# Miniprotein binders against Putative cysteine synthase: the designs that were tried, part 3

Target 1, 336 residues: Putative cysteine synthase, of Sinorhizobium fredii (p55708)
Amino acid sequence: MLHTTVTQLIGQTPVMSIDVPGRNATLVLKIEKNNPGGSMKDRMARSMVIAALQDGRLPPGGTIVESSSGNTGTGLALAALEFGLRFIAVVDHHAAPDKIRMMRALGAEIRYVEGDFREDEVAVVERQRLAAQLGAQLPGALFMNQSDNPANPEGYTGLVDELVAQLPDGIDAFVGCVGTGGSMTGISQRLKRNNPAVRTIAVEPAGSIVFGKPGHPYYQSGTGTPAGDEVGKVLDYGCIDEGVQVTDTQAFETARYIARRKGLLVGGSTGGAIYKALEFIGAGKLTGTVVTTVADGGEKYLGTIFDEEWMAKRRLLDPAIAAQLDGWLFGKARAA

## First folded at step 2 (miniprotein)

Design ta5 (from ta with Y48L Y81W)
Fold by ESMFold2-Fast, scan of step 2:
Structure ta5 (fold): chain B 336 residues (1-336), chain A 116 residues (1-116)
Amino acid sequence: as target 1 above (336 residues)
Amino acid sequence: SPLELFWLAYEYLLMGRFEEALKILEEVVKINPDHPRALYAIAAVHFLLGNTEKSIETFERAIEVDPSNVRYWAELAYLLWLTGRPEEARKVLEEGLQRFPESERLKELLERLKKE
């Protein structure tokens, strides 16, 4: 069908299977990087904007505000442009210049958090505070507040409907990254509504606090909840069967492996989800059709994950990861 | 400054240089002994280095300094449970729920602990 707007291009993303010989399982990748904004966040951004317009919280020609310099900000910029809205992205000085340039090219207004932070205050808290303040003070403005917005998880229902149509023999498990909790919640609830036996595994970075382990910094972007922050209210722990952690090394080496062996350039959080999916398949804990998402593309990480010097300087390289992945994928011991 | 030292320690934490990060974080708390973020980071690093008792003591200190952060209560309870101290974990969760009666995280942890 001929589409007339960019937001109509959101969704209908392809799937790709990775054979796991010798195991009773197939790993299926939902290629969400193919959305027009380059990530699965386009789905929730569109959902949040449409919901706010439909229920009158956001007036025609109004202003949306959000704390994001990443995938969510890009999705909101696209939706704002489509619906004739202003978008103010509240960002900190750690925002990648190219991500800022992309949002600005799409018409977003960029507001940097300025000033001295308190010693116990993180930039994300100040970003959220400024975004909430702007939403309350500016005429016709709304702070989208993705971590607490029920339209966030609702935006992923279409992803599940696509998966069900694309995989008519059924889905046995879903393994996905958890950040705000929106995608894990929306996908898991919808999958379990269709089949309550579906296993749902949430993957967070080592150092993330979503499942109660002590926090520390991590390099994985767009996933997890950092130490000192609060887990989003949209996360429904009741629809998650297991929460697990993946290290930066495991996630990034897996992303590099997938690029080399499959020609698919995935983001770091995707590498983490694939690592854990294959680990569980290799251990016999997951069988049948196991689905994960390619949440965004590796093109955003060419100067980091896919730069050997960047990885080496941060002690993130480990050739043992490729050997583990070979063992799980091919299911047979190679020469001892 | 303590802020500059904290972010330097953060860089070392990102590099997986936990012992080096710990030394810098200890300098931060020497300058500001009531820095909750630094205390939290010290507690987490001690856990990663296998110093379980120091980790628990430091999380307890972080809660003393900032009892309003529900996350510190949840982290302490989970660490106590993970290290085989379920009765202490239960006490932390019950005290935390008195302070944060609407916390879904604390409620979930307490329910999981009761089923064990």
Scores: ipSAE 0.000, ipTM 0.385, lowest interface PAE 13.0, mean pLDDT 85

Design ta6 (from ta with Y10A Y48W)
Fold by ESMFold2-Fast, scan of step 2:
Structure ta6 (fold): chain B 336 residues (1-336), chain A 116 residues (1-116)
Amino acid sequence: as target 1 above (336 residues)
Amino acid sequence: SPLELFWLAAEYLLMGRFEEALKILEEVVKINPDHPRALYAIAAVHFWLGNTEKSIETFERAIEVDPSNVRYWAELAYLLYLTGRPEEARKVLEEGLQRFPESERLKELLERLKKE
């Protein structure tokens, strides 16, 4: 039917399958990059704004505040436009310029954290503090606080309803990236309500602290919890059957592989989820219908993951990854 | 300066150059032996290099210097658990939960330990 607002275009995203016949499995990709803001975060952003308006925490014509220079900020900017709200994105000096430009194009106000940080401070903590201060001080303002907001995981229930309708033969496993834990929690809880036997596997970057391992820096964006931060309260560890780590090399080489072999540009975190899904399928640990999300598009990473010099400089290239993927998908290395 | 050296070490860590990053972090600690972030980074690098005992020792030092950082408690407990010291891991988690009663990370690690 004919839609009259951009947020009405959120959801009803397509699915694409990659058969693994030698392993009695099919990998299904939920193409969340097709949301109008370019990522699955549109679902969560709309959910948070609607919940705050409905329960009165956010007044009509009010201001939403969040610490985000990425996909969440874009989703919130879109929701603010629909509901006649102002949006303030609190960002630090490491904010990606193109993501800032996208939010500005959508009418967001950008606030940089001011001053120099000490070695014992992390920019994410200061961004959260500034966002909370603005939410408390400005008239009619609310800090959305995605990592602790119960409307975050609620925003993903529609994604599961779509998957159930699209996959009538059932879903045996879900493999997804974990950051705030909102999507893993919302998707996993809803899938397990429909079928408690569904296996749920959360993928974090090597160097992320979500499942208790010591932290170190990593290049994957929009996923994991970095050293110096706390895991969000929205993450329900009880609905996750297994937590695993994926290296930047595994994630980025997989994203490059999917682009060259399937024509689909996926983000780095998606590459990591696909790598782990195929590794588990290849080991016989997952069979049947295995679902993951294409959380955002590889178009955002053309100057990084998809740039040979960027990858080589950071020692992230490893042709063994393509050989592993060929082995899992085809039972042998596949000639070009 | 320690700040400039720490930023240089962070760049090497991003590149996966753990041994080079460790050398730089050790220079930071020579200048400021009670630098908690540098001690944490050294402990984490030792873990990723397979130097388990040095990692444990350095995390214990980081907690001595900054007992208010819940992350150091969680990571020490998990490392003790992974290396076959569940009794020490439980002790660290129980003490940590007294300091940080709302920590979901410490609660999750303690529940994982109880199930084993």
Scores: ipSAE 0.005, ipTM 0.441, lowest interface PAE 10.1, mean pLDDT 86

Design tb1 (from tb with A41N)
Fold by ESMFold2-Fast, scan of step 2:
Parts: C-alpha cells; sequence; structure tokens
Structure tb1 (fold): chain B 336 residues (1-336), chain A 116 residues (1-116)
C-alpha cells in the first residue's frame, strides 16, 4: 500500500531470533527501532494524540505539551505534524544535543527548565511541572502526561497482534523494560488475554523505584522511575509476573555484545532486557519462545554506550559480561 | 448503537483511514445529532483532510446545537486563527466572552490574537 503520512508507517516491525539450543529456548527480538521515529514510542505517541482529539481534551489545531528529551518527544512531534498540531517539548539543559536537534528538525518547540542538575539526577519533576503548567495556561493546549495517560498502554496492542501473527507456534514469555509502565502494561495485558500462561517479566534499572527497591542514580535512559518521582499510574502491577533489576554495566555491556556479535545496534534499555532474558534462560527459568523488544537503536548512543572512554570514565566496563552471555547462549544447562 | 459506531470510527481513525471514519461518524450524528465527540471528530477529520471550511462549518453547527459549551467557541476560534482568519477568530472570541464573561480560556485566546 502507498502511505500518505509518516505515522501510517508505524508498526509492522520485523522479528529476529537468537537460538539458545542448550536450554531449549529461542530469544525473539521485536525490532521496534524500525518505526519511523526510531523507537516503539511512536505507537503510544500516536495513540495518546488520537485519544485526546477524540475525547475533546485537545482541539483541532491545538498544542500538545510533554516532558521528553527523547523517544516520546520524537513520536509526539511526528503525530503533531500529521494532525496539524503544535508540539512543545519540555527539556533540561543536560538533554542529549542530537535528540534535541531531531525534535527541532521535526518542528517541535523546545522549552528548557531552569536549574542546576547533575547528568544522573532527577530533573524530571521540574520538567513535568513546567509541562503541566504550559498545558493549563496556553490556549488550546494539553499536557499529554504519558505516565498517567490510559491511551499510552493502548498504543502497544498492535505490537502484540503482530507478534501473535509472526509467531504462530506461540509465545511463552515476554521480557521488557519498564519506565512509565505503558508498554509493559499494554503488551502484558494483551498477551495474557490471548494466552494467560504467558510469563511476563519487567526489567528496571538498579536504582529505579518501580518495584520498591532503594533509589539511586543510574545512566540508563527512557526506563525506570528515579527516586523523588512517582511511578506512573498506567502501570498495572497485576499483569506482571516478576519485576527484576539490571545494572548499567550489565545493560550497556550487553548492548555492546549484541552489536559486536550480531551486528544489531540496540539501546541501553534493550541491552538490559536481553541480559535478563538470557540470564533466566541460562538458569532454566524460561524456555520456549521468549520475546523482548529492541525499543530503539544504538545509533543514538554512539558517543556513550559504544564509546569506550565514556564507559571507562563512569566505571561501566566489565569484560566478564561477554563471558556470561557466551555461557548462557552456547553453554550447557546448569544444575537447578 | 451510536456508541458502538463511534468506537468503530475511532479504530478507523487509529488506522489513518479518515474518509471511512468520517462516513461512520456521520451515521453517529444522524442517530444522535447532539453527540459532542462525533461533532468534534467530524470537524477534526475535515481539518485533517484539508477541508478547512467544512471543519469551521461543523463547529458553527455545534454552537447552534449547544451554545452553552464554551469549548465549541474556543475550538472555532482556534481553527479560524490556525487557518489564517484572525479577524473572524477575534469576532468569535468577543461574542463568546459576551456569553462567558469569566472564561479564562477565551480571554487567553483573545490576548494571544492581540499580539499578532
Amino acid sequence: as target 1 above (336 residues)
Amino acid sequence: SPEELFYLAWEYLMMGRFEEALKILEEVVKINPDHPLALYNIASVHFRLGNTEKSIETFERAIEVDPSNVLYWAWLAELLYRTGRPEEARKVLEEGLQRFPESERLKELLERLKKE
């Protein structure tokens, strides 16, 4: 079909498998980086905008506001262009320059919060407050508020329908990253509606508070809830079978491993989900068809995760991770 | 039912099938001519398809049906402003403020127009 808008290109993303024959398992990667905005967030951004237009919260030609220096902002900029809307992205001064340039290139207006924040500190509260204020004060404007927006998880149901069609022999488990909780909620609810036996595992950064562990700073972007912030209301804990943590080192070394061994550039949160999926497979806790998402591409992280000096300065390098991954992928099943 | 048809139209909108969604929304309005979400979505789809005048006409109709909904006045003014008709937007806002003198939304829209 010939499409007439960029947002019509959202979805129908491919899958790639990595066999783990020693454990009777296959890890399936849903390549969400292939969406036009470069991430799975395109799905939820379109969903949120359409829902707001349909229920009258947002007028035709109105203004959408969101706190995002990354993938959600890019998706919202694309949706704004499609529906003739203005988009204001609220960012801090430590946001990655190329992500800001991408949003500006797509027509987003950038608003910076004031303050002095460390690279790994909680600036999200200030960004959220400014976004809410702009949504309330500007005519025809709406703060999308992705963490509390029920259209966020609804945006991911199509991803599951694609997976079910692509994997007709069934899905035994889904391992995914949790940030707002939208993708974990939408994917898990839809998978369990189709097959209630599917095991769902949510992965958060070490230092994230989603599952009640003590908070501390972390470098993983677009995932987790930092100390001082509130877990999103869209997260449905009832559809999650297990919540686990992954360290920055585990996540980033895994992303580097996948690039070097498989030729696929994945983002840091994806590295974390892959690490935990393979750890559970290696431990005999998961077998069969285990699915995760390549939420965004490693091309965004060439100056960080894939730069040895950046990693070394932050004490994130650990060559033992590659050895662990080789052992899980190619080694024999270990004792229970 | 009109609600079942409305949600079918919503799914077509999610698929980017705007002309098919519009047909279904028009059926909703035949059954319930006072359906505010259907009127809003008809106006929105017309704007999306480049049928700007039809979008404006739809909100003018919405005000005739329900002149007490301040949001219809605000939406009509926004559409006129966004499509390069600021003097008509001003007239709508001034008439709306006669009916809703304490509306902060209409006051803010009017102040924005004064800067243009």
Scores: ipSAE 0.000, ipTM 0.127, lowest interface PAE 19.7, mean pLDDT 84

Design tb2 (from tb with W10F S44N)
Fold by ESMFold2-Fast, scan of step 2:
Structure tb2 (fold): chain B 336 residues (1-336), chain A 116 residues (1-116)
Amino acid sequence: as target 1 above (336 residues)
Amino acid sequence: SPEELFYLAFEYLMMGRFEEALKILEEVVKINPDHPLALYAIANVHFRLGNTEKSIETFERAIEVDPSNVLYWAWLAELLYRTGRPEEARKVLEEGLQRFPESERLKELLERLKKE
């Protein structure tokens, strides 16, 4: 099809497989970085804007407001351009710098929360408060509120339909990152509707509170729920079989490994999901077709995750991770 | 059906094709003249196309059909103000605030009018 708008390019993303024959498994990567905004968030941004326009909560020509780590904001900026809307992104300094630059390039108005926050601190409560205030105070404005918006998980159902068509032999497990819970919920509900036996594993950063572990700062952006925030209402715990944590070191070293060994630039949260998928495969907990998403590209992290000085200064480098990954991918199964 | 046409119109809105969306929405309103969301969409599209007086007339009609949507009141007031009709804008906002006393949108617009 010859597409005439950028939002028509959303979806129909490719898949790539990494065989793990020593473990009777194949890891399948759904390459969501290929969406026009560079991430899977394009799907939910389009869904949320269309829903709000259809139900009259948001007029064409109005203003959308959102608290964003960057990827959601980029998707919303694209949707805003297509629907003739203003977009105000409420951000903090935890957000990856290139994600902020991308939103600005797309015409988004950037509003920083006030206060001195560390790079590994997420000012989520202040971001949410400011976004809600702007949505309430500005004429024709709507705070999209992705964490509580049912159109968020609905936006990911097409991703599952694509996977089913691309993987006709079936899907045994899905391993994905959890932030708002929208993608995990939308994907898991639709996969389990087709096959209740599919195992769904949600990955959060160490320091995130989604599964009740103690909160602390983390560098992973666009994933997890930091201490002091509420887990989003869109997360359906009933469709999640396991919740697990991944450290910044595990996630970022895995992203660096995939770049150097496979030539695929992935974001930090993707590195975390791949690490946990391979760990479960290595332990014999997952076999068959194991799917994860390349939620966004590593091009946004060249000054962070893929910069040795940035990693070293934050004590995030660990060469043992590459050795673990080699063991899971190429090593023989341990004795029974 | 009018619902199928209504959804098709939003696909055209997604494409930035406001004039084509308007034609489809006008067909929805010919079939169902009391379709408040179609009237609301028509009013907004007229505004995007620079047809401000048609936009005002259509928001007035939308309020007649469905006075319960605060966004219709907010947009009508904004357009009346922008077209040099601030007294009418003020009346719309005062009436709207009787229906929606907690509306921060309507309060902000009214304060903006008073401050110039």
Scores: ipSAE 0.000, ipTM 0.225, lowest interface PAE 15.2, mean pLDDT 85

Design tb3 (from tb with A41L S44A)
Fold by ESMFold2-Fast, scan of step 2:
Structure tb3 (fold): chain B 336 residues (1-336), chain A 116 residues (1-116)
Amino acid sequence: as target 1 above (336 residues)
Amino acid sequence: SPEELFYLAWEYLMMGRFEEALKILEEVVKINPDHPLALYLIAAVHFRLGNTEKSIETFERAIEVDPSNVLYWAWLAELLYRTGRPEEARKVLEEGLQRFPESERLKELLERLKKE
């Protein structure tokens, strides 16, 4: 079929399996990095824009506003182009230059936060406040507010429908990263509607506060809720069977492992989800078909996660992780 | 400025240089003793270094400066519980829930305490 817009390419992403025969399990990767914006956020961004247009909250030719210097901003820029909308991305001075350049290349307007009014506010809070202010003050503008927007999790239902069609023997578990909670909520609710026995495991960085653990800084981007921020209201804790933490070292060494051993470049959050899925499989806690998402590609992290000097400087290298992963993936019953 | 020093300390924390980050954060609070995020990170670093009592004291100070951040309440309750002070943890969670009645994190921590 001949497609006429870039957003028509959203979805229909492939799956790849990694067998773990010693543990009676198969890890299935949903390759969401194949979306045109390079991440699963394309699904959610398009969903939020369509819902706002259908409900009349956003007028034709209007302006969408969001606080994002990453995958959500890229997805919103693509959706804005499809629907003839203006997109304003609110960013702080710590935003990675290449992520900003990608949004600008797609026609987004970039607005940096100006000096903080309150010293107790973090950059993320200031970004949210400026985005809300612009949405309220500009004619025909709407702050998308992804963390509290019910169209965010709704955008992932098609991903589940694809998985069900691609995996006719069924799905026993889903292991996914939690940021706003949108993808974890949307995927988990839809999977459990089809089969309430499916186990859903949410993975957050060590130092993230989503499941009530003490907060501290972490390097993983696009996942977790950092110190000074609030967990998104879109997260439905009721559809999550277990919340677990993954360290930066575990996540990043796993991403490096998958690149070196399987030829697939995955982002850091994906490395974390794969690590936890394999840890649970290795412990016998998960068997059968265990699904996770490759939320975005490792090509965005070539100067960080995949650069040995960057990793070494931050004390993130641990070759024991690769040995641990080899043990879970290729370990066999000990011969007599 | 205290904000420039704060973000410099964050970079040291990201490099795993906890003792150096702490020294810079202490300079931030010398300039601005009511900087709740700097107090929060000082408390978090003390916890990481094993200085749990200092961490508890610092979270108590952070709440005095800014009672509006639910994260400070959750942290304080968790650390009080871990150090064998469950009645103080319960009190913090009950007071926090009066301020943040919809907080799922505080409700989850309180339920965990009740099951023990």
Scores: ipSAE 0.000, ipTM 0.121, lowest interface PAE 20.9, mean pLDDT 84

Design tb4 (from tb with A74Y W75Y)
Fold by ESMFold2-Fast, scan of step 2:
Structure tb4 (fold): chain B 336 residues (1-336), chain A 116 residues (1-116)
Amino acid sequence: as target 1 above (336 residues)
Amino acid sequence: SPEELFYLAWEYLMMGRFEEALKILEEVVKINPDHPLALYAIASVHFRLGNTEKSIETFERAIEVDPSNVLYWYYLAELLYRTGRPEEARKVLEEGLQRFPESERLKELLERLKKE
């Protein structure tokens, strides 16, 4: 089929395998960065918009509102364009300039929260409050509320159907990052529906509060729940077999390693998921076909994760990580 | 069938093709003039295209055939308010609140009207 809209390009993403010699395992990467918005969030954004249009909560030609300066906002901007909707992205003073520019290029209206915020203050509560207010007060408007929206996890069912078709010998485990919990929930529930024995592992940054550990700052973007925020209601803890933490150093060094060894630019959260998948494979805790997602591309992180000076200034470089990865992948600390 | 045509029109609406959707929805209403979702969709398209009077008339029709959908009451009241007909908007909201006493959207719009 010749596609006629950008949202028709969402999905049908490729897979790439990395064999793990000596560990009876293969790591499979679902290349979600190939979605038109550059991330897996295109799937949930399209799902949320279609659900709201179909059930009448959002009228044709209406306005969608969301608190997002990242991948979700980009996905919603794309969906708004294709479905003839207005999109208002509510952002705070810490919004990354390139993410804002991308949303503006796609026609999104950017609304900054007002107030006297210190540089270190997180305006999450004010962003959510303003988004909810706009959704209630503007004509034909709806606050999408991704963290509590059941269409968020539903948007990932197609990803699982693609994986099942692409991996006919079966899937033994899924290792993925947890933010709102939508992708972990949607993927895990559908995988377990197909095969209840599939092991599901959710990865959060060290310093994230999703699994009840003490909160502290972290550099990983678009993943975890920081102290002072609430874990999304879409997260179904019952479909997650294990929750684990990954440090910024582990995640970012792994992303850099994958770029240097495989030529694939992955985002920081993806580096974290790969690190934990390989750690579990190396320990013999995971065998067979182990799947994770390349949620977005490393092209967004060339001035941070992939810049040695940026990493060094924040004390995030650790050559021990490459040695660990070599050991897990090739059965020794240094691979030729 | 009218249901098959309705879902085809809905696909055009999801694509932002309002003129094409409207033509198909008018065919649905010719076959089934009491199709509340088709009337709602027609009213919403007219709202988006700036055809205010046609939108108001069609939302009124949607309420006549299905008074149980709170969104029809809300959008009718909102359009009346936006077009400088606040007394009619207030009447619609008061009648709607008799049917939907817990509706926060209707309460908020009514409160906005009282302040202006």
Scores: ipSAE 0.000, ipTM 0.198, lowest interface PAE 18.0, mean pLDDT 85

Design tb6 (from tb with R48N E78Y)
Fold by ESMFold2-Fast, scan of step 2:
Structure tb6 (fold): chain B 336 residues (1-336), chain A 116 residues (1-116)
Amino acid sequence: as target 1 above (336 residues)
Amino acid sequence: SPEELFYLAWEYLMMGRFEEALKILEEVVKINPDHPLALYAIASVHFNLGNTEKSIETFERAIEVDPSNVLYWAWLAYLLYRTGRPEEARKVLEEGLQRFPESERLKELLERLKKE
């Protein structure tokens, strides 16, 4: 079929399997980095914009506002172009320059909060307040508010429909990262409606407060809820069977492992989800078809996660992680 | 060095070893009481461990040590607000604005508290 808009390219992403025959399991990766904006956030961004246009909260030709320096901002910029809308991304100076450049290239207006503050939690609060203020004050404007927007989890239901079609023998578990809770909620609810026996495991960074663990700083971006912030209202704890934490070292070393052993560049949050999926498989806690998402690509992290000097300076390198992964995948350390 | 100890503490925090991390962070602030990242890390850990009063005390101490750092004022006000102490949060923001009358952050946080 000949597509006429970039947003029509959202979805229909491929799956790739990694067999773990010694553990009676197959890890299936839903390659969401293949969306046109480079991440699974394209799905929820399109969903939020369509819902707002359909229910009249956002007028045709209006302005959308969101606090995002990352994947959600890119997805919203694409949706804004599709629907003839103006997009204002509220960001802070901690944002990765290339993520800002991508949003600008797509026509987004960038508004910075006061950039001398170094605490991410306070900067997040300021970004949310400025975005809400702009949404309230500008004519025809709407603050999308992804963490509280019910169209956020709704945007991921198509991902599940694709998985069901791609995996006709069924899905035994889903392991995914939790930030706003939108993807975990949307995916988990839809999977459990199809098969209530599906085990759902939500992965947050160590230092994130989503499941009531002590908060502290972490390097993983676009995932978790930092100390002092509120867990998003879109998260449905009732559809999550287990919440677990992954350290930055575990997540980033796993991303590096997948790149060098499988040739797939994955983001840090994906590394965390893969680490936890393989840990559970290795412990015999998960068997059968275990699904996770490649939420975005490792190409966005070449100067961080995949840069040995960046990792070493932050004491994130640990060769024991590769040994653990080899043990879970092959029942022994991988020599080749 | 204080910086080497700080990064070791940060690594323990990332591993979920909070008691060991706190012990090392306390050594960092004994050597360098003005280390802002160590003070923030200590306050953050105490808050999420449910030691909210220790977290608040840590930022009160941070302001005592360096009243010119607007970040300490903003963080203290935010924690007071988040723990159901909005009147104390307002007082901190009003005092902070006397020191930093042009602080957009303190002004926005104060307006948010007034509208809830």
Scores: ipSAE 0.000, ipTM 0.141, lowest interface PAE 19.9, mean pLDDT 84

Design tc1 (from tc with A41N)
Fold by ESMFold2-Fast, scan of step 2:
Structure tc1 (fold): chain B 336 residues (1-336), chain A 116 residues (1-116)
Amino acid sequence: as target 1 above (336 residues)
Amino acid sequence: SPRELFELAYEYLLMGRFEEALKILEEVVKINPDHPRALYNIAAVHFYLGNTEKSIETFERAIEVDPSNVLYWAWLAYLLYLTGRPEEARKVLEEGLQRFPESERLKELLERLKKE
């Protein structure tokens, strides 16, 4: 179909399969990096804006406010352009300069929190506070508040409808990353309404607090809940069958493996989800059609995850990971 | 220099190497005892290592040095609550709310404490 706006390009993303015939499984990747903003967040951003306009919380020509220098901010900037809205992105000085430039290029107004915050947790608290204040004080403004916004998980229902149409033999499991919990909730609830037997596995970074383990810093971006923050209210624990942790090394080495073996550049959180999906397949715990998302592209991580020196300096390289992945994909089952 | 040592400690924190980060942060604090960011990171690292009482002591010191950071108040109150000291947690939250009357984080912690 001929599209007339960029937001009409959101969705209808392709799928790619990686067969694991020795384990009676196929890993299916939903290529969400193909959305116009470069990530699956385009779906939830559009959903949140449409819901707010339809129920009158946001007036025509109004202003949306959010604390994001990443994928959510890009999605909101695109939605604001589509619906004739002003977008204010609340950021800190830790945000990558190119991400700020991208939001500015899309017409976003950038507001910085006071101070030079090197701890991301401190910056998150101040960003949330400033965003909420701006939403309350400016005429016609609304703080989108993605972590507590029910339109966030609702934005992912179309992704599931696409998957069901693309995979006529059915879906046995979904393995996805958990941050705010919006995508895990939206995808899992809709999959389970169609088939309650589908297994849903949420992957968080080691050091994330979503499933109650002690918190510590991690390099994975756009996933998990760091120590000192609160898990988003949109996360429905009842639709998650299992919560697991993935280390930075496992996630990043897997992203590097997929790039070198399949030619697909995936983000770090995607590497983590693929690692856990293949680990469970290798152990015989998941069979059949196992789905995960390529949430964003590896092009954002060329100076980090895909840079040998960056990885080596942070002691994130481990050639054993490639050997594990080869064993699960092509060899005998992992010993014990 | 304290700045260079702090940057090095921060890299170790990102690598999950908490004991090495702590050792370097303690050197920063020996040079500048009133460095609020170093005190915050020492307190956080002690919590990650399971040294909860040392974490509490260090957040108390961080607040004395820089009472303007709402996060220090929230963390201190939370840790006091976790260690079975709810009356001390309540005092910290009430004092913090006098400094930050609009803090949703402090209000939520205080409401949670009152419902216990």
Scores: ipSAE 0.000, ipTM 0.270, lowest interface PAE 13.9, mean pLDDT 85

